# Designs tried in a protein design chat: VH-VL binders against Soluble guanylate cyclase 89Da (Gyc89Da). Part 20

Target 1, 197 residues: Soluble guanylate cyclase 89Da (Gyc89Da), of Drosophila melanogaster (Fruit fly) (q9veu6r1to197)
Amino acid sequence: MYGMLYESVQHYVQEEYGVDIWRKVCHIIDCKHNSFKTHQIYPDKLMPDIAEALSACTGESFDFCMNFFGRCFVRFFSNFGYDKMIRSTGRYFCDFLQSIDNIHLIMRFTYPKMKSPSMQLTNMDDNGAVILYRSSRTGMSKYLIGQMTEVAREFYGLEIKAYVIESQNDISGGTAGPIKLTDGPLTVIVKYRLDFD
Below, E stands for the ipSAE of ESMFold2; O stands for the ipSAE of OpenDDE; V2 stands for 0.75 times the mean of E and O plus 0.25 times the DockQ between their complexes.

## First folded at step 9 (VH-VL; framework fv_gimsilumab)

Design t6 (from t1 with heavy chain K31R K58T; at its last look DockQ between E and O 0.71; V2 from the best seeds 0.00; counts 0 for: pae E 9.0 > 2)
Fold by ESMFold2, look of step 9:
Structure t6 (fold): chain C 197 residues (1-197), chain A 119 residues (1-119), chain B 107 residues (1-107)
Amino acid sequence: as target 1 above (197 residues)
Amino acid sequence: EVQLVESGGGLVQPGGSLRLSCAASGFTFSRYWMHWLRQVPGKGPVWVSRIYSEGTSTTYADSVRGRFTISRDNANNTLFLQMNSLRADDTALYFCARVYKGSWYFDYWGQGTPVTVSS
Amino acid sequence: EIVLTQSPVTLSVSPGERVTLSCRASQSVDSYLAWYQQKLGQGPRLLIYGASTRATDIPARFSGSGSETEFTLTISSLQSEDFAVYYCQQYDYWPYTFGQGTKLEIK
């Protein structure tokens, strides 16, 4: 993952929990970084490792920490101008949901090695939407929920609830490190119902 | 001057309920993580529950999970502990305590409110 | 969870004496250790945090030291107001825990 994701995590962990908690997290994961470089690639494993360490330090669940990190990235958007990009997708939250793959394509001009999930809106109605999430990364579904929840709140004034209709190859909860899957290709598939309220 | 004043303690029978309050003054309450702790006479304090400054994230000691609920009202500078299904081993002096955001030690405590659970 | 064991449990001393109180952790807590003073009928008062940093308005006669698993609180010259129960608390890993206390009594 690009360093900008980890910049957002460091920034908001320090703001919400303090610099001493961030130091403890870094000690647990043996992280030597004093800063993350926005355009540098860092190991994907670092994100769930930070979440596990933060969970251990604070008593929050792993899923809460991953959700929080997703929200952190959205709150960090204005540092990169992405808040204007989000607002330009349309009038309604579902316009944003339909535009996610195009947003990722646009971001790849600046971040050419970006690996982003496929996000397909498969159904919508007055009360919510159904999306199909596909990714090569495991364990990031709660991060995605955090991102979608924060976008809905900040840009559309909308509280959403997400729940899984079906899932394959996705890890969640307070599990230490990735869970090895012994069958099927490494493709995470999750279908979510998003209820608007 | 920072002040924390607990109230709502008393004598109650097993299975009963109490609601504790902690009135805070002398600081910006909404910036602080708040905790409840309890202490049996002659023993050290034991942590009971925590609530974030925003009020949405809570956690509990295993001994009280499912029976106690921490909450806060930032507009009125008040911390609460709803205690249900009380047991004799919940008998203690209950303190509210403040943690400065960015630290994890308790820089101010109240004087405590006694809770006695007996038949 | 991390267990903190304080020693001695009770110490009888006279004003003017130098005392050293010990706190041992069941596993390393780095320097994330605090000391509190509690007088009868009162809430605890923070004395030391970060193993060695005095809290606001704490007299210089109180000092803390140690790291990892072994910590001490030293009172260099006891005053009459220093007779109380003293607790250590770790805040390295959740849940944060307290020792059982050391009572300082007048000899």
Scores: ipSAE 0.007, ipTM 0.563, lowest interface PAE 9.0, mean pLDDT 83
Fold by OpenDDE, look of step 9:
Parts: sequence; structure tokens; C-alpha cells
Structure t6 (fold): chain C 197 residues (1-197), chain A 119 residues (1-119), chain B 107 residues (1-107)
Amino acid sequence: as target 1 above (197 residues)
Amino acid sequence: EVQLVESGGGLVQPGGSLRLSCAASGFTFSRYWMHWLRQVPGKGPVWVSRIYSEGTSTTYADSVRGRFTISRDNANNTLFLQMNSLRADDTALYFCARVYKGSWYFDYWGQGTPVTVSS
Amino acid sequence: EIVLTQSPVTLSVSPGERVTLSCRASQSVDSYLAWYQQKLGQGPRLLIYGASTRATDIPARFSGSGSETEFTLTISSLQSEDFAVYYCQQYDYWPYTFGQGTKLEIK
């Protein structure tokens, strides 16, 4: 994954939990990076490793950490023109959800090696929506929840509850501990229910 | 000057409830994670609960999970601990404490409010 | 969880004396160790963090040292206001834990 994701994690882990916690996290995972380069590719495994280490340091669950990282990403890029991109998708959160694939397509011009998932809005009602997530990358289901939640809140003033209602070939499944994020031969399929509060 | 002042402690019977309050001043309350700890006389403090700055995320010690609820009112610079189903082993001096922004040590504590659970 | 053992449990000392308090961790906590002072009827006050850094407005007579599993709090010249209970706390791994305390009392 691109360094921009890890930059966001580092930034907000330091801001929310403190520099000492980040230093400890880096020590635990033997991370030699003082900073991340935005356009450099780093191992996918680094993300769950950071989550595991953060969990060990703070008492937060692994899933919480991954969710938090998703939120970090959204928060981080809100000041870099990303907000314009999000807002251009439409007036409603569901418009955004339907436009995620297009957003990623646009981002590939800047990040050509980006391995983005497929998002499909399969159902929508007055109280929420159902989306289908497909990816060759495992372990990012909670990360995505964080992203969606944060986008809903910050860009649409909407507080949502997102949860997995079906999952195939995903290894996270709410299990704490080290999860290797990697491109696998199998397609990860996750169905989410989003409730709009 | 940073100040934390706990209140709401007292004597309660097993199974009873108490609501503790912590009034904060001298800093931007809404920017800090706040904690509750408790201390039995003659022993060291023990962590009880934590709430994030915006109050949307909370954590609890295993011993109090499901019984205690931490909350905050940022508009009034107040931290709360709702304690239900109290037990004798909940008897302690309860402190609110702030975690230093940028680390995880507790840089400021209140004076504590005593909670006694006894029949 | 990480157990912090402080020694001695009680120390009788006179003003002006050099005091050394120990905190031992059951496993390495690197330098993620804090010291607190608690006077009777008061909440804890932060003295040292990061094993050796004095908190704001802490007198120079207080110093911390150590790493990994052995830590020391030193009061170079004990003052009358220093009689209290001292606690160490690790924040290396969750759950964060405190020592049982060392009580400084007047000889």
C-alpha cells in the first residue's frame, strides 16, 4: 500500500495516542521508517502489524485499531483537496458510495499502482444501505468501516453504523491478533449493512 | 491551572448505583482523553475506564465492564462515571485523571471521591 | 499483566537525607515508566515520566533513572513536604499497572 495510508496512521496515532505510543509501536514491529513517503509502496502487512502493536500498547481491540486507521485516512486527506473529490460525487452519502470506484479510478492517475477494491451499492432504503465489497486484499474490512463512517460524518453530517453481515475469504472476522494483509489468489467478498442514524 | 474535582461518592448498598462527576478546569477539556481510576487504601491505583475526546469511544476494565458507563459533557467540562450493580469490591477512592497530550502517563489527577459499597 | 514491585515498602528518613526508591518490573517496560507522589488526602502528582524526565514544576531534587526492568527514583535531599507515598507506573503494555507504593515517613 502507498505511504499516504501509513502517513495518516502515524499522524493520528501520534495526535490521539501520543508520540511515545507511536515510538513503542514502531519498536514492537521493528519499523525503521521515521516517516513515510506519500507515493512509495510499503508492505501491506505493515498495517495490521501496526494495529496489533497499537492494540498491545493501548488496550484497544485489533478491530478498533483497524477501524481507527480507516478514519485516519479520511481525516488526513480532508485538507488536501480530497474533500472536493468527495463532495463532487453528489449531495447524498449514497451518491458517494456509488462513486467510490470512480474515485479510485481518478486516484490511479496519481497512484498508478493502487490496488483498490470494488464497491457496489446493492440496496438502499430510508434507513440505510447495503454495499458489496470485493478485493484481492485481505484484512481490510474494518478499515473500510472506519473510512465509510468518517466520510459520512465529516462530509455528509451523517452518523452511520456499519457492520459486516456476510464475509467470504476475509481473515479479519473480528479476530484480534496479527493479520497479514496481502494480495491473495482468492477474492475477498464482504457485505456491509449501513444504518443511517 | 489544571484542576480536576471529583464528586458523587458515598455509601451505597450492594446492587446499588452511584454517579460520579469530575469537574475540569484550566485546560481545553474537549481535547483530552479522560480516565477514571480507583484506589483501595494501602494499594496502588487501578485503571477503570477511559473516554475519548469526543466521547464516542469508551473502554473499561474487565471488572467493571457492563456495569459502569463513562461519559462526558464537553460543553460543561464534566466527566461522568455511572456505576450500576455495585459490589463490595468496588469500594475505593475514585479519581478522574487526564492523560498528557502526546503520551500515556497521567499528568493530572483529582483529589478523589470515596465510594463505599456495604450492606 | 506487568507487575511492578516497589521497595522498600516503608522507609523512615529524616529531612536532608538522600532517598532512593526502587521499582522492578516483571518484564521489560523499556523507558515507559512514570513516578507519582501521593500525599495523604490528595490525588497522585506526576513526578517523572519516560523513566527520567521531570514533569513540569517538579523540583530538581527529584530524579529518575533506569530502563527495562529496574528503575529508581532519587530524592537528593529530602524536604519536609516530601513525606508521602510514591508509586511507579508502566505504560509499555496494556493494561497499564502501578506499583504497590513506597511510603516515606519521618524518622
Scores: ipSAE 0.054, ipTM 0.694, lowest interface PAE 3.7, mean pLDDT 90
ESMFold2 (binder alone), look of step 9: mean pLDDT 92; pTM 0.936

## First folded at step 11 (VH-VL; framework fv_gimsilumab)

Design u1 (from r6 with heavy chain S31K, light chain S30D; at its last look DockQ between E and O 0.58; V2 from the best seeds 0.00; counts 0 for: pae E 9.8 > 2)
Fold by OpenDDE, look of step 13:
Order: sequence, then structure tokens, then C-alpha cells
Structure u1 (fold): chain C 197 residues (1-197), chain A 120 residues (1-120), chain B 107 residues (1-107)
Amino acid sequence: as target 1 above (197 residues)
Amino acid sequence: EVQLVESGGGLVQPGGSLRLSCAASGFTFSKYWMHWLRQVPGKGPVWVSRIYSDGTSKTYADSVRGRFTISRDNANNTLFLQMNSLRADDTALYFCARAYSKGWYYFDYWGQGTPVTVSS
Amino acid sequence: EIVLTQSPVTLSVSPGERVTLSCRASQSVDSYLAWYQQKLGQGPRLLIYGASTRATDIPARFSGSGSETEFTLTISSLQSEDFAVYYCQQYDYWPYTFGQGTKLEIK
């Protein structure tokens, strides 16, 4: 994953928990990076490792930490002007959900090696929506919930509830890779229910 | 001057309930994480519960999880601890404490405490 | 959990004396240690954090030192208002824990 994601985590972990906690986290995972470069690629495993370490330091659950990291990303990318991109997707939160794949396509111009997930809005009703998530990465399900929740709140003034209703080949906190479902590429599949007015 | 004043303590039978309050003043309450700790006479303090500044996260010690509920009213600068299913080993002096800014891992201000006694 | 052991349990001293209190951790806590003062009938007061940093409005006669498993709180010249119980607290590993305290009493 690109350093931008890790920059956001470092920034807000320091802001919320203090520099000392971040230093401790780095020490636990033996992270030698004093800072993350926005456009540099870092190992995907680093994210759950940071979450695990933060959990150990703060008593927060792993899932809480991953969720928090998702929120961090959303809060952070506004500093890079990506808030305008989000707002351009449409007036309603569902417009954004339908446009996520397009957003990632645009972002690939800046981040050519980005391995973005596939997000599909499969159902929508008066009380919410169902999203199908596909990715080559594991352990990011709670991260996504944080992202969606924070986008809803910050850009659309909505307080949503997001739940995983189905999951295949995704391991919570897992460092394991995705499982090959067919003769095709390894894929993680997660179905979310989003409740909102 | 920062001030924290606990109230709501008292004598209760096992299985009973109490609701503690902590009135905060002298600082912007809504910007700080708040904690409950308790202390048995002659012993050191023991952490009980934590709540984020905006109330979005709540954590509990294993000994009180499922029985105690922490909450806050930022409009009235008040912290609460709802204690249900009380047992004898919950007997202690209960303190509210403010977490240090960007350093919640220690506590820069404490109240005087409110006593809770659980006895048949 | 990490156990903090303070020594001595009780110390009888006179005003003007130099006082040294010890806090030992069951395992390394790096420099993630705080000290508190608690007077009778009062809540704890933060004295030191980060093992050696004085909190706001704490007199210069209070100082903290140490790292890893051995920590010390020093009062260079004891004042009459310093008679109290002193606690150390680690915040390196969850759950965060306190020592059993050292009581300073008048000789």
C-alpha cells in the first residue's frame, strides 16, 4: 500500500494517543521508518501490525484500531484536495458509493501501482444499501467500515451503521493472503450492509 | 482552576446499582478523554473505565465489563458511571480523572473521590 | 499485567531531608512511568510523567529518574506539605497499573 495510508495513520495516532504511543507502536513492530513517503509502496502487512501494536498499547480492540485507521485516511486525504473529488461524485452518499471504483481509476494517475478494491452497490432501499467488496488484500474489512463511516459523516452529514453480513477468504487481523476461489486470482469477498436515512 | 467533583457514592447491597457523577469545571470538558479509577484503602489506584472526548469509544476493565457503563454529557460538563450488579469487590473510593492532552495514558487531574460500599 | 513494587512501604523523615523513593517494574516499561502524590482525603496529584518530566506547577524539589525496570522519585528538601503517599504508574503495557505506594510520614 502507498505511504499516504500510513502517513494518515501516523498522523492521527500521534494526534489522538500522543507521540509516545506512536513510538511504542513503532518499537513493537520494529518499524524503522521515521516517516512515510506519500508515493512510496510499503508492505500491506504493516497496517495490521500497527493495529495490533496499537491495540496492545491502548487496550482498544484490533477491529477498533482498523476502523480508526480507515477514518484517519478519510480525514487525512482532505489535506491533499481529494475532498473535492468526493464531493464531485454526487449529492448523496449512494452516489459516492457507486463512484468509488471511478475514484480509484482517477487516483491511479497519481498512484499507478495502486491495488484498489472493487466496490459494487448491489442493493439499495429506503433504509440503506448493500455493498459488495472484492480485494486481493485481507484484513481490511474494518478499515473499509471506518472509511465509509467517516465519508458519510464528513461529507454527507450522515451517521451510518455498517456491518459485515458475508465474508469469504478474509481473516480478521489476518496476515494471511486471500484464498483462491477458482482457477483465477486470489480474492477476498466481503458483503456489507449499510444502514442510513 | 481545573476541578473535578465526584458524587453518587453510598452503601448498596450486592446486586444493587449506583450511578456516579463527576462535575467538571475550569477547562473545556468536551476536549478531554475522561476516566474512572477506584482505590481500596491502603492500596494503589486501579483503572476502571475510559471514554473518548466525543463519547465514540468506551473501554472497561475486565472486572467491570458488562456491569458498568461510562457516559458523558458535554453540554453540562458531567461524567457518569452507571454501576449495575454490584458485588463486594467493587467496594472502593471512586475517582474521576482527566486524561492528559495527547497523552491519555496518564492522568493530570483527579477528583476527591466518592465512596462506594457494597455490603449485605 | 506489569507489577510495580514500591519501596520502602513507609518512610519516616524530617523536614529538610533528602528523600528517595523507588519503583521497580516486573518487566521493562522503558520510560513510560508517572508519579503521583496523594494527601489524606484528597485525590492523586500528578508529579512526574515520562519518568523524568515534571508536570505543570510542580515544585523543582521533585525530580524523577530511571528507565526500564528501575525508577526513582527524589525530593531534594522535604517540606511539611510533602507528607503523603506516593504512587508510581506505568503506561507501557495495557492494562496500565499502579504501585502499592510509599507513605512519607513525619519522624
Scores: ipSAE 0.333, ipTM 0.750, lowest interface PAE 1.5, mean pLDDT 91
Fold by ESMFold2, look of step 11:
Order: structure tokens, then sequence, then C-alpha cells
Structure u1 (fold): chain C 197 residues (1-197), chain A 120 residues (1-120), chain B 107 residues (1-107)
């Protein structure tokens, strides 16, 4: 993953838990980075490793930590200009949901080595939506849920509940776990339900 | 000066409920993580629950998860512990405590405690 | 979970004496250890954190030392108000735990 994701994690872990907790996390995972470089590629496994260490230090669950990291990236958007991009997708949260693949295409001009998921809004009703997610990465379900719920709240004033209803080739049940990147096709398939109620 | 005052303890039968309160003063309550701990006479304190300064995260000891609910009212500087399905082994003196800094579970101020007795 | 064992369990001493209390952890807790004083009818009072850092407004006669698995609290010249129960607490790894206490009583 690009360093911008890890920059957001470092920033908000330090803000929420303090610099000393961040140093302890880095010690546990044997990470020597003082800072992350926005455009540099770092190992995907670093994300769940940080989550596991933070969980051990604070007593928060691994799933909570991954969700929190997803929220951290959304909060960090202003440093990359993505807040303007999100707002330009339309007035309603579902406009954003339908625009995610186009947003990823735009991001690849800046981040050409990005391995982005495919996100398709397959159903929308009065109470929510269904998203079909395809990716080359396993274990991202709680991180993605964190991102979607934070976008809904911060940009649209909408509280949502998001959860996995079906998965294929992912971690059992679509919960967070080891993240593995492959160069193969988008074989991880997850179906999310988003309740706007 | 920093003050934490617990209330709401008492005698209750197994399966019953109690709601503990902790009134805070002398500091900016909304900037601090808050905790509940309990202590059986002759033993050290045991951590029970924690809530973040903005209420976005709550964590519980395994022995109380699903039965106890921590909450806070930052407008009125009050911490709460809703205790349901009480058991005899929940009998203890219950303290609210302030964490010294974010992320660290060591406690620079404690209340005097409110006793909870669960017996039939 | 990490067990903290304090010794002695009870110590009878006179004012003016130097006392040393011990806390041993079942595994390393680095320097993530705190000490508390608790008097009858009161909540604990933080004395030391980070194994050796004195909390605000704690008299200089209280000092802490140690690392990893073995820690001590020293009171250099015991005052009448120091008779209480003393607890150590680790905050290295979840779940965070306290020792069983050392009661310091007048001889």
Amino acid sequence: as target 1 above (197 residues)
Amino acid sequence: EVQLVESGGGLVQPGGSLRLSCAASGFTFSKYWMHWLRQVPGKGPVWVSRIYSDGTSKTYADSVRGRFTISRDNANNTLFLQMNSLRADDTALYFCARAYSKGWYYFDYWGQGTPVTVSS
Amino acid sequence: EIVLTQSPVTLSVSPGERVTLSCRASQSVDSYLAWYQQKLGQGPRLLIYGASTRATDIPARFSGSGSETEFTLTISSLQSEDFAVYYCQQYDYWPYTFGQGTKLEIK
C-alpha cells in the first residue's frame, strides 16, 4: 500500500493514543519508520500488523482497530485533496457509492501502482444499498466498512450500518484478517449491506 | 481540585440491576478517558470498563462483557455504569478513575468508591 | 495475563525508617509499571508511573526503580501518613493487572 494510508494511521494513532503508544506499536512490530512517504509503496501486511499491536496495547479488538484505520484515512483526505473529489460526486451518499470506481481510476493517474478494488452498487432501496466488492486483497472488510461509514457521516450527515452478507475467496465471514496482495485477477468477492437506518 | 464522586451502589439480588454514576469536577471532563474499576477487600483493584473522551469506543473486561454498559454525559460531567444480570462475584467496591494520558491505563485520580453487594 | 506478585504481604515498621517494597511480574512489562497508595476508606493515589517517574505532588521520599520483571518502591524516611496499602500495576499488555498489595502498618 502507498504511504498515504500509513501516514493517516500514524497521525490518528498519535492523536488518539499519544506518541508513546505509537512508539510502542512500532517496537512490537519492529518498524523503524519515523514517517511514511506519501508516494512510496510499503508492505500490505504492515496494516494488520499495526492493528494487532495497537490491539495488544489498548485492549481494543483487532476489528475495531482496522475499522478505526479506515476512518483515519477519510479524516486525512484534506491533505490529498480528496475531500473536494468526494463532494463533487453528487448530493447523496449513493452518488458517491456509484462513483467509487471512477474515483479509483482518477487516483491511478497519481498512484499508477495502486491495486484498487472494484465497487458496484447493485441494489438501492428506501432503507439502504448493496455493494458488490471485488479485490485482489483479502482481509479488508472492517477497514472498508470504516471508510464507508466515515464518508457517510462526515460528508453526508448520514449514520449507516455496514456489514458483510456474502463472501468468496476472502477471510471467512468477511471479517478482518491477514491482507494478501496478488497480481492475479480480482478474485476476492464480498457483498456488503449498508443500512441507512 | 480534581474530584470524582461515585454513587448508586447498594444491595441487590442476583439477576438484578444497578446504575452507578460518577460526578466529575475540577477538570475538563470531555478531554479524558474514563474508567471503572472494582476491588474486593484484601485484593488489588480489577479493571472493569473504559470509555473514550468522546464516547466513540467502549471496552469491557471479559467477566462483564454483555452485562455492563459504560456511558458518559459530557454536558453534565458524569460517567455511568449500567450493571445488569448481576452475580454474587460482582460484589465489590466500585471506583471511577481518570486516565493520566490517552492510551495509558494508569490512573491519576480515583473516587472514594461506591459499594455493590449482590446476595440473596 | 500478567501476574504481579508483591512482597512482603505485610510490613510492620516505625516512622523514620527506610522501607523497600517489591513487585515481580510473571513476564517482562518493560518499564510500564505504576505504584499506588490506598488508605482505608479512600481510593488509590498514584505515586509512580513508568517504573520510576514520580506523579505530580508526590513527596520526594517516594521513589521507584526496576524494569522488565522486578520493581521496587522505596520510602526513604517513613512518615505517619504513609501507613497504607501499596499496589503495583502493569500497563504493558492487555489485560492490565494489579498486584495483591503490601500493607504497611505501624510497629
Scores: ipSAE 0.222, ipTM 0.693, lowest interface PAE 5.3, mean pLDDT 86
ESMFold2 (binder alone), look of step 11: mean pLDDT 92; pTM 0.926
OpenDDE, look of step 11: ipSAE 0.271; ipTM 0.750
ESMFold2, look of step 13: ipSAE 0.006; ipTM 0.564
ESMFold2 (binder alone), look of step 13: mean pLDDT 92; pTM 0.930

Design u2 (from r6 with heavy chain T56E K58T, light chain S30D; at its last look DockQ between E and O 0.38; V2 from the best seeds 0.00; counts 0 for: pae E 13.2 > 2)
Fold by OpenDDE, look of step 11:
Structure u2 (fold): chain C 197 residues (1-197), chain A 120 residues (1-120), chain B 107 residues (1-107)
Amino acid sequence: as target 1 above (197 residues)
Amino acid sequence: EVQLVESGGGLVQPGGSLRLSCAASGFTFSSYWMHWLRQVPGKGPVWVSRIYSDGESTTYADSVRGRFTISRDNANNTLFLQMNSLRADDTALYFCARAYSKGWYYFDYWGQGTPVTVSS
Amino acid sequence: EIVLTQSPVTLSVSPGERVTLSCRASQSVDSYLAWYQQKLGQGPRLLIYGASTRATDIPARFSGSGSETEFTLTISSLQSEDFAVYYCQQYDYWPYTFGQGTKLEIK
């Protein structure tokens, strides 16, 4: 994953928990990166490792940490003007959800090696929506919840409840990246229910 | 002067409920993480629960998870601990404490404590 | 969880004496250790954090030292108001834990 994601994590972990907590986290995972370069690619495993270390330091659950990291990313990318991009997707949160793949497509111009997931809005009703997430990466399901929650709150003034209703090949806290059971990589499939007004 | 004053303690039967309050003054309450700890006489304090400054994120000790609920009213500078399904081993002096800073879980100010006794 | 063992359990001392309290951790807690003073009928008062940093408005006679598994709280010259129970607390790894305390009583 690109350093921008990790940069956001570092920034807000430091902001919320303090620099010393971040240093401790880095020490625990033997991270030699004192800073992350926005456009540099880092191992995917680093994210759950940071989450695990943060959990060990703070008592927060792994899922909480991953969720937090997702929120961190959203808060962070606004500094780079991506807030305009989000707002341009439409007036309603569902418009954003339908445009996520397009957003990632646009981001590829800046991050050409980005391995973005597929997001599909499969159902929508008066109380929320269902989205289907597909990815070659594992362990990011809670991260995505954090992202969606934060986008809903910050851009649309919505407090949403997001939860996994179905999951395939998603390994919590496990190995990030493609998992090969046979000759081909496994695809992570996660179905989310989002409740919102 | 920073001050924390707990109240709401008392005697309750097993399975009962109790709601503790902590009145804060002398500082910007909404800027600090707050905690509940408890202490059995003759023993060291034991952490019970934490709530973030925004009141949204909460954490509980395993021994109280599902039974206790921490909350706060920043407008009134008050911290709460709703205790349900109380057990004998919940008997202790309960303290509210201010975290020194975000992310560092040592406590620079404590209340005087409010006693909770769970007994049949 | 990390167990903090304080020694001695009770210490009888006279005003003016130098007092040394020990806190031993079951495993390394680096320098993430705090000391508290608790007087009868009161809540704990933070004395030291980061193993050796005095909290605000703490008299200079209180000092903390140590790292990893061995920590010491020192009162250079005990005052009458210092008779209390002293606790150490680690905040290196969750769950954060306290020692059982050392009681300073008047000889």
Scores: ipSAE 0.439, ipTM 0.786, lowest interface PAE 1.2, mean pLDDT 92
Fold by ESMFold2, look of step 11:
Structure u2 (fold): chain C 197 residues (1-197), chain A 120 residues (1-120), chain B 107 residues (1-107)
Amino acid sequence: as target 1 above (197 residues)
Amino acid sequence: EVQLVESGGGLVQPGGSLRLSCAASGFTFSSYWMHWLRQVPGKGPVWVSRIYSDGESTTYADSVRGRFTISRDNANNTLFLQMNSLRADDTALYFCARAYSKGWYYFDYWGQGTPVTVSS
Amino acid sequence: EIVLTQSPVTLSVSPGERVTLSCRASQSVDSYLAWYQQKLGQGPRLLIYGASTRATDIPARFSGSGSETEFTLTISSLQSEDFAVYYCQQYDYWPYTFGQGTKLEIK
């Protein structure tokens, strides 16, 4: 994953839990990085390793920590200009949901090694939406729930509840384990239900 | 001024129950991890339990897991410890404490303690 | 879990003396070490965190030092109100643990 994701984690862990907690997390995972470089690639396993260590330090569940990290990235958006891109997709949150794959294509001009998931809006009604997620990465469901929840809140003033309604080839939440990048085509499939305000 | 005041201690028979309370004032109670610790005379404090501001994220020492329940009432700035199936080795002075920051790594304010004695 | 061993267990001293209290950890805790003072009938009072940083409103006569496994608390000129029990606490690894205490008594 690109360093900007880890920059967001470091920043908001320090803000929410303090610099001493962040230092302890780094000690637990034997992290050598004083700072993360926005455009440098870091191992994917670093994200769940940080989440597991933060869980141990704070008593929050692994799933809570992954969700929190998803929210951290959204809150960090202004440092990279993506907040304006999000707002340009339309007035309503569903406009954003329909635009996610296009947003990822645009981001690849700046981040050519990005391995983004496919996010397809498959159903929409007055009370919510269903998203079909496809990825080569396992273990990201709670992170993405955090991202979607925070985008809805921050950019659309909408409180949502997001949860998994079915999954294929994914690692369940709450179980410690590395995020794995598969070599093949998109093979992890998750359906999310988003219940709107 | 930060103030923590424990109450609810007393003498109880083995197998009995007690509920401890901690009244908090002088800070935004709902923004902090809160903790219970206990101390046997002549020994150092021992951590017992913690609870986050959402009231759901709880952790317990192995010696009390399944017997003690930590809870909080953010509207009334009160921390609780429900102690069931009490044993003689639960006899101690019980403290509530606040972590230094909104995290949980060291304790900058403690109450005066409430004594619990478990004796047949 | 990490065991903290304090020495001496009891120290009899006179006001005005310089005292040094010791805390040894069973494994490295980096600098994640706090010191507390506890007087009879009171809760502990935070003195030092991060091995060497004084908490707010703590007099300059209290100082901490050390890292990894060996830590000390020094009181440079002992005052009558300093007679109490002193505890070290590590916060590097969960669960956080305390030493058994050092009692400072008036000689």
Scores: ipSAE 0.008, ipTM 0.459, lowest interface PAE 13.2, mean pLDDT 82
ESMFold2 (binder alone), look of step 11: mean pLDDT 91; pTM 0.924

Design u3 (from r6 with heavy chain S31K T56D K58T Y100T, light chain S30D; at its last look DockQ between E and O 0.04; V2 from the best seeds 0.00; counts 0 for: pae E 13.2 > 2, placed apart)
Fold by ESMFold2, look of step 11:
Structure u3 (fold): chain C 197 residues (1-197), chain A 120 residues (1-120), chain B 107 residues (1-107)
Amino acid sequence: as target 1 above (197 residues)
Amino acid sequence: EVQLVESGGGLVQPGGSLRLSCAASGFTFSKYWMHWLRQVPGKGPVWVSRIYSDGDSTTYADSVRGRFTISRDNANNTLFLQMNSLRADDTALYFCARATSKGWYYFDYWGQGTPVTVSS
Amino acid sequence: EIVLTQSPVTLSVSPGERVTLSCRASQSVDSYLAWYQQKLGQGPRLLIYGASTRATDIPARFSGSGSETEFTLTISSLQSEDFAVYYCQQYDYWPYTFGQGTKLEIK
């Protein structure tokens, strides 16, 4: 993952829990990085390691910490100009949902080594939407729920309930890669329901 | 130079309690995260509990949560494990272990272990 | 949680032999694998961390290799003090877990 994700985590952990908690987290994970550089690549496993350490420091669940980190990234958008990009996708939250894959393509101009998931809006009705998620990463379902709920709230004034209705190849308790099922790359498939009411 | 010495193990009936101690020397105890692990003969160690260097955060394996309490006294360089509501499957050799100063990736020093037997 | 399977369970060998011990993880742990030696009546002693880095004061005859799911510990010339039980431990994902051990016995 690019350093911008970890910058957001560091910033909001310090803001929500204080500098001393962040210091303990870094001590637990043996982190050599006093600060994260936006365009530098860091190991994917660092995200769940930070979540596990924060969970240990605060008593919050691992899942809560991952959700919080998803929200941190969205709250950090103004530092990267993504707030303007999100607002330009359209008037409604579903316009944003339809645009997510295109947003990732645009981001690859700035972050060419980004490993972005596929997120496809497959159904919408008066009460919500269904998103099909595909990725090489496991254990990110709560992180994505955090991202989606925060985007809806911050940019569209919409409170949503997001939850997993089907999943394949996801691994509980970590971010270990998917188990290979074919000769091709392993993939995590998750179907999310987003309720708008 | 680094030494960890466990004590307080023994034979106890199911439902009983024991308090384990670990005396630390040869390093600045208050800078290090401390752990308890246990081992059934013929099997690998199993992690039990962790406490942070200043004692303000603790975590537990699911099998002992609510029954065991880890604590430390940094003034006297001592780690503790209060074990309540003991069960037969708590029978093991209990170790205290030091995590590295920068994290808890692995355990660089261990004590000799103190045996706990839970039996009628 | 991640299961580590060590093989062989017991190995009977003579001093001076080259010994290779195996540890297989149920899923990738990258290179976050440690090895420990445990003698009768003692706590474990850290030998290797990061799959291949020797810990402080560990003799050069101990070496580690591997990544992802398959790891080995090699003792290039077995000494009399090396007869013990050896454990691998992953520290990639919580909870961190240990293998069941390989016992090295004198033949």
Scores: ipSAE 0.008, ipTM 0.462, lowest interface PAE 13.2, mean pLDDT 82
Fold by OpenDDE, look of step 11:
Structure u3 (fold): chain C 197 residues (1-197), chain A 120 residues (1-120), chain B 107 residues (1-107)
Amino acid sequence: as target 1 above (197 residues)
Amino acid sequence: EVQLVESGGGLVQPGGSLRLSCAASGFTFSKYWMHWLRQVPGKGPVWVSRIYSDGDSTTYADSVRGRFTISRDNANNTLFLQMNSLRADDTALYFCARATSKGWYYFDYWGQGTPVTVSS
Amino acid sequence: EIVLTQSPVTLSVSPGERVTLSCRASQSVDSYLAWYQQKLGQGPRLLIYGASTRATDIPARFSGSGSETEFTLTISSLQSEDFAVYYCQQYDYWPYTFGQGTKLEIK
């Protein structure tokens, strides 16, 4: 994953928990990166490792930490002016959800090696929506919830409840990494229910 | 001067409920994480619960999870601890404590404590 | 969880004496150790954090040292107001834990 994601995590972990906790987290995972370069690629495993370490330090659950990281990204993303991009997707949160893949396509101009997930809005009703998430990465399901929640709140003034209703090959925990079932990587499939008014 | 004043303690029967309050003054309450800790006489403090500055995130010790609820009213500089399904082993002096401005992992100010006794 | 063991449990001392309190951790807590003073009828008061950093408005006679598993709180010259119970607390790993305390009493 690109350093931008990790940069957001570092920034807001420091902001929320303090520099000392971040240093401790880095020490636990033996992270030698003083800073993350926005356009540099880092191991995907680093994210859950940070989450696990943060959990160990704070008592927050791993899922909480991953969710938090997702929110961090959205908050950080806005600082770079990408809020316009999000707002351009439409007036309603569902418009955004339908446009996530397009957003990622646009971002690939800046981040050409981005391995973005597939997001499909499969159902929509008066109380919310169902999204199908597909990715080659494991362990990011709660991260995505954080992202969606934060986008809903910050850009659309919505407090949503997001939860996983079905999942395949989704591995939670600090050991999340590329898993090969056969000669190819496993595809993670997660179905989310989003409740919102 | 930073001041924390707990109240609401008392005697309650097992299974009963009690709501503790902590009045904060002398600092910008809404900027700090707040905690509840409890202490049995002759023993060290034990962490019970914390709440983030915004009041949205809460964490509980395993021993109280599902029974206790921490909340805060930033407008009135007050911290709360709703204690339900109280047990004898919940008997303790309960403190509210402020997380430090430099970190939340230790506590720079404590109240005087309010006693909670759970007994039949 | 990390267990902090303080020693001695009780210490009888006279004003003016040098006092050294010990806190031992069951495993390394690096320097993530705090010390508190608790007087009768009062809440704990933060004395030291980061093993060796005095908190705001703490007299210079209080000092902390140590790392990893062994920590000490030193009062260079005990004052009459220093008779209290002293606790150490680790904040390296969750759950954060306190020692059982050392009581300083007047000889």
Scores: ipSAE 0.450, ipTM 0.785, lowest interface PAE 1.0, mean pLDDT 92
ESMFold2 (binder alone), look of step 11: mean pLDDT 92; pTM 0.934

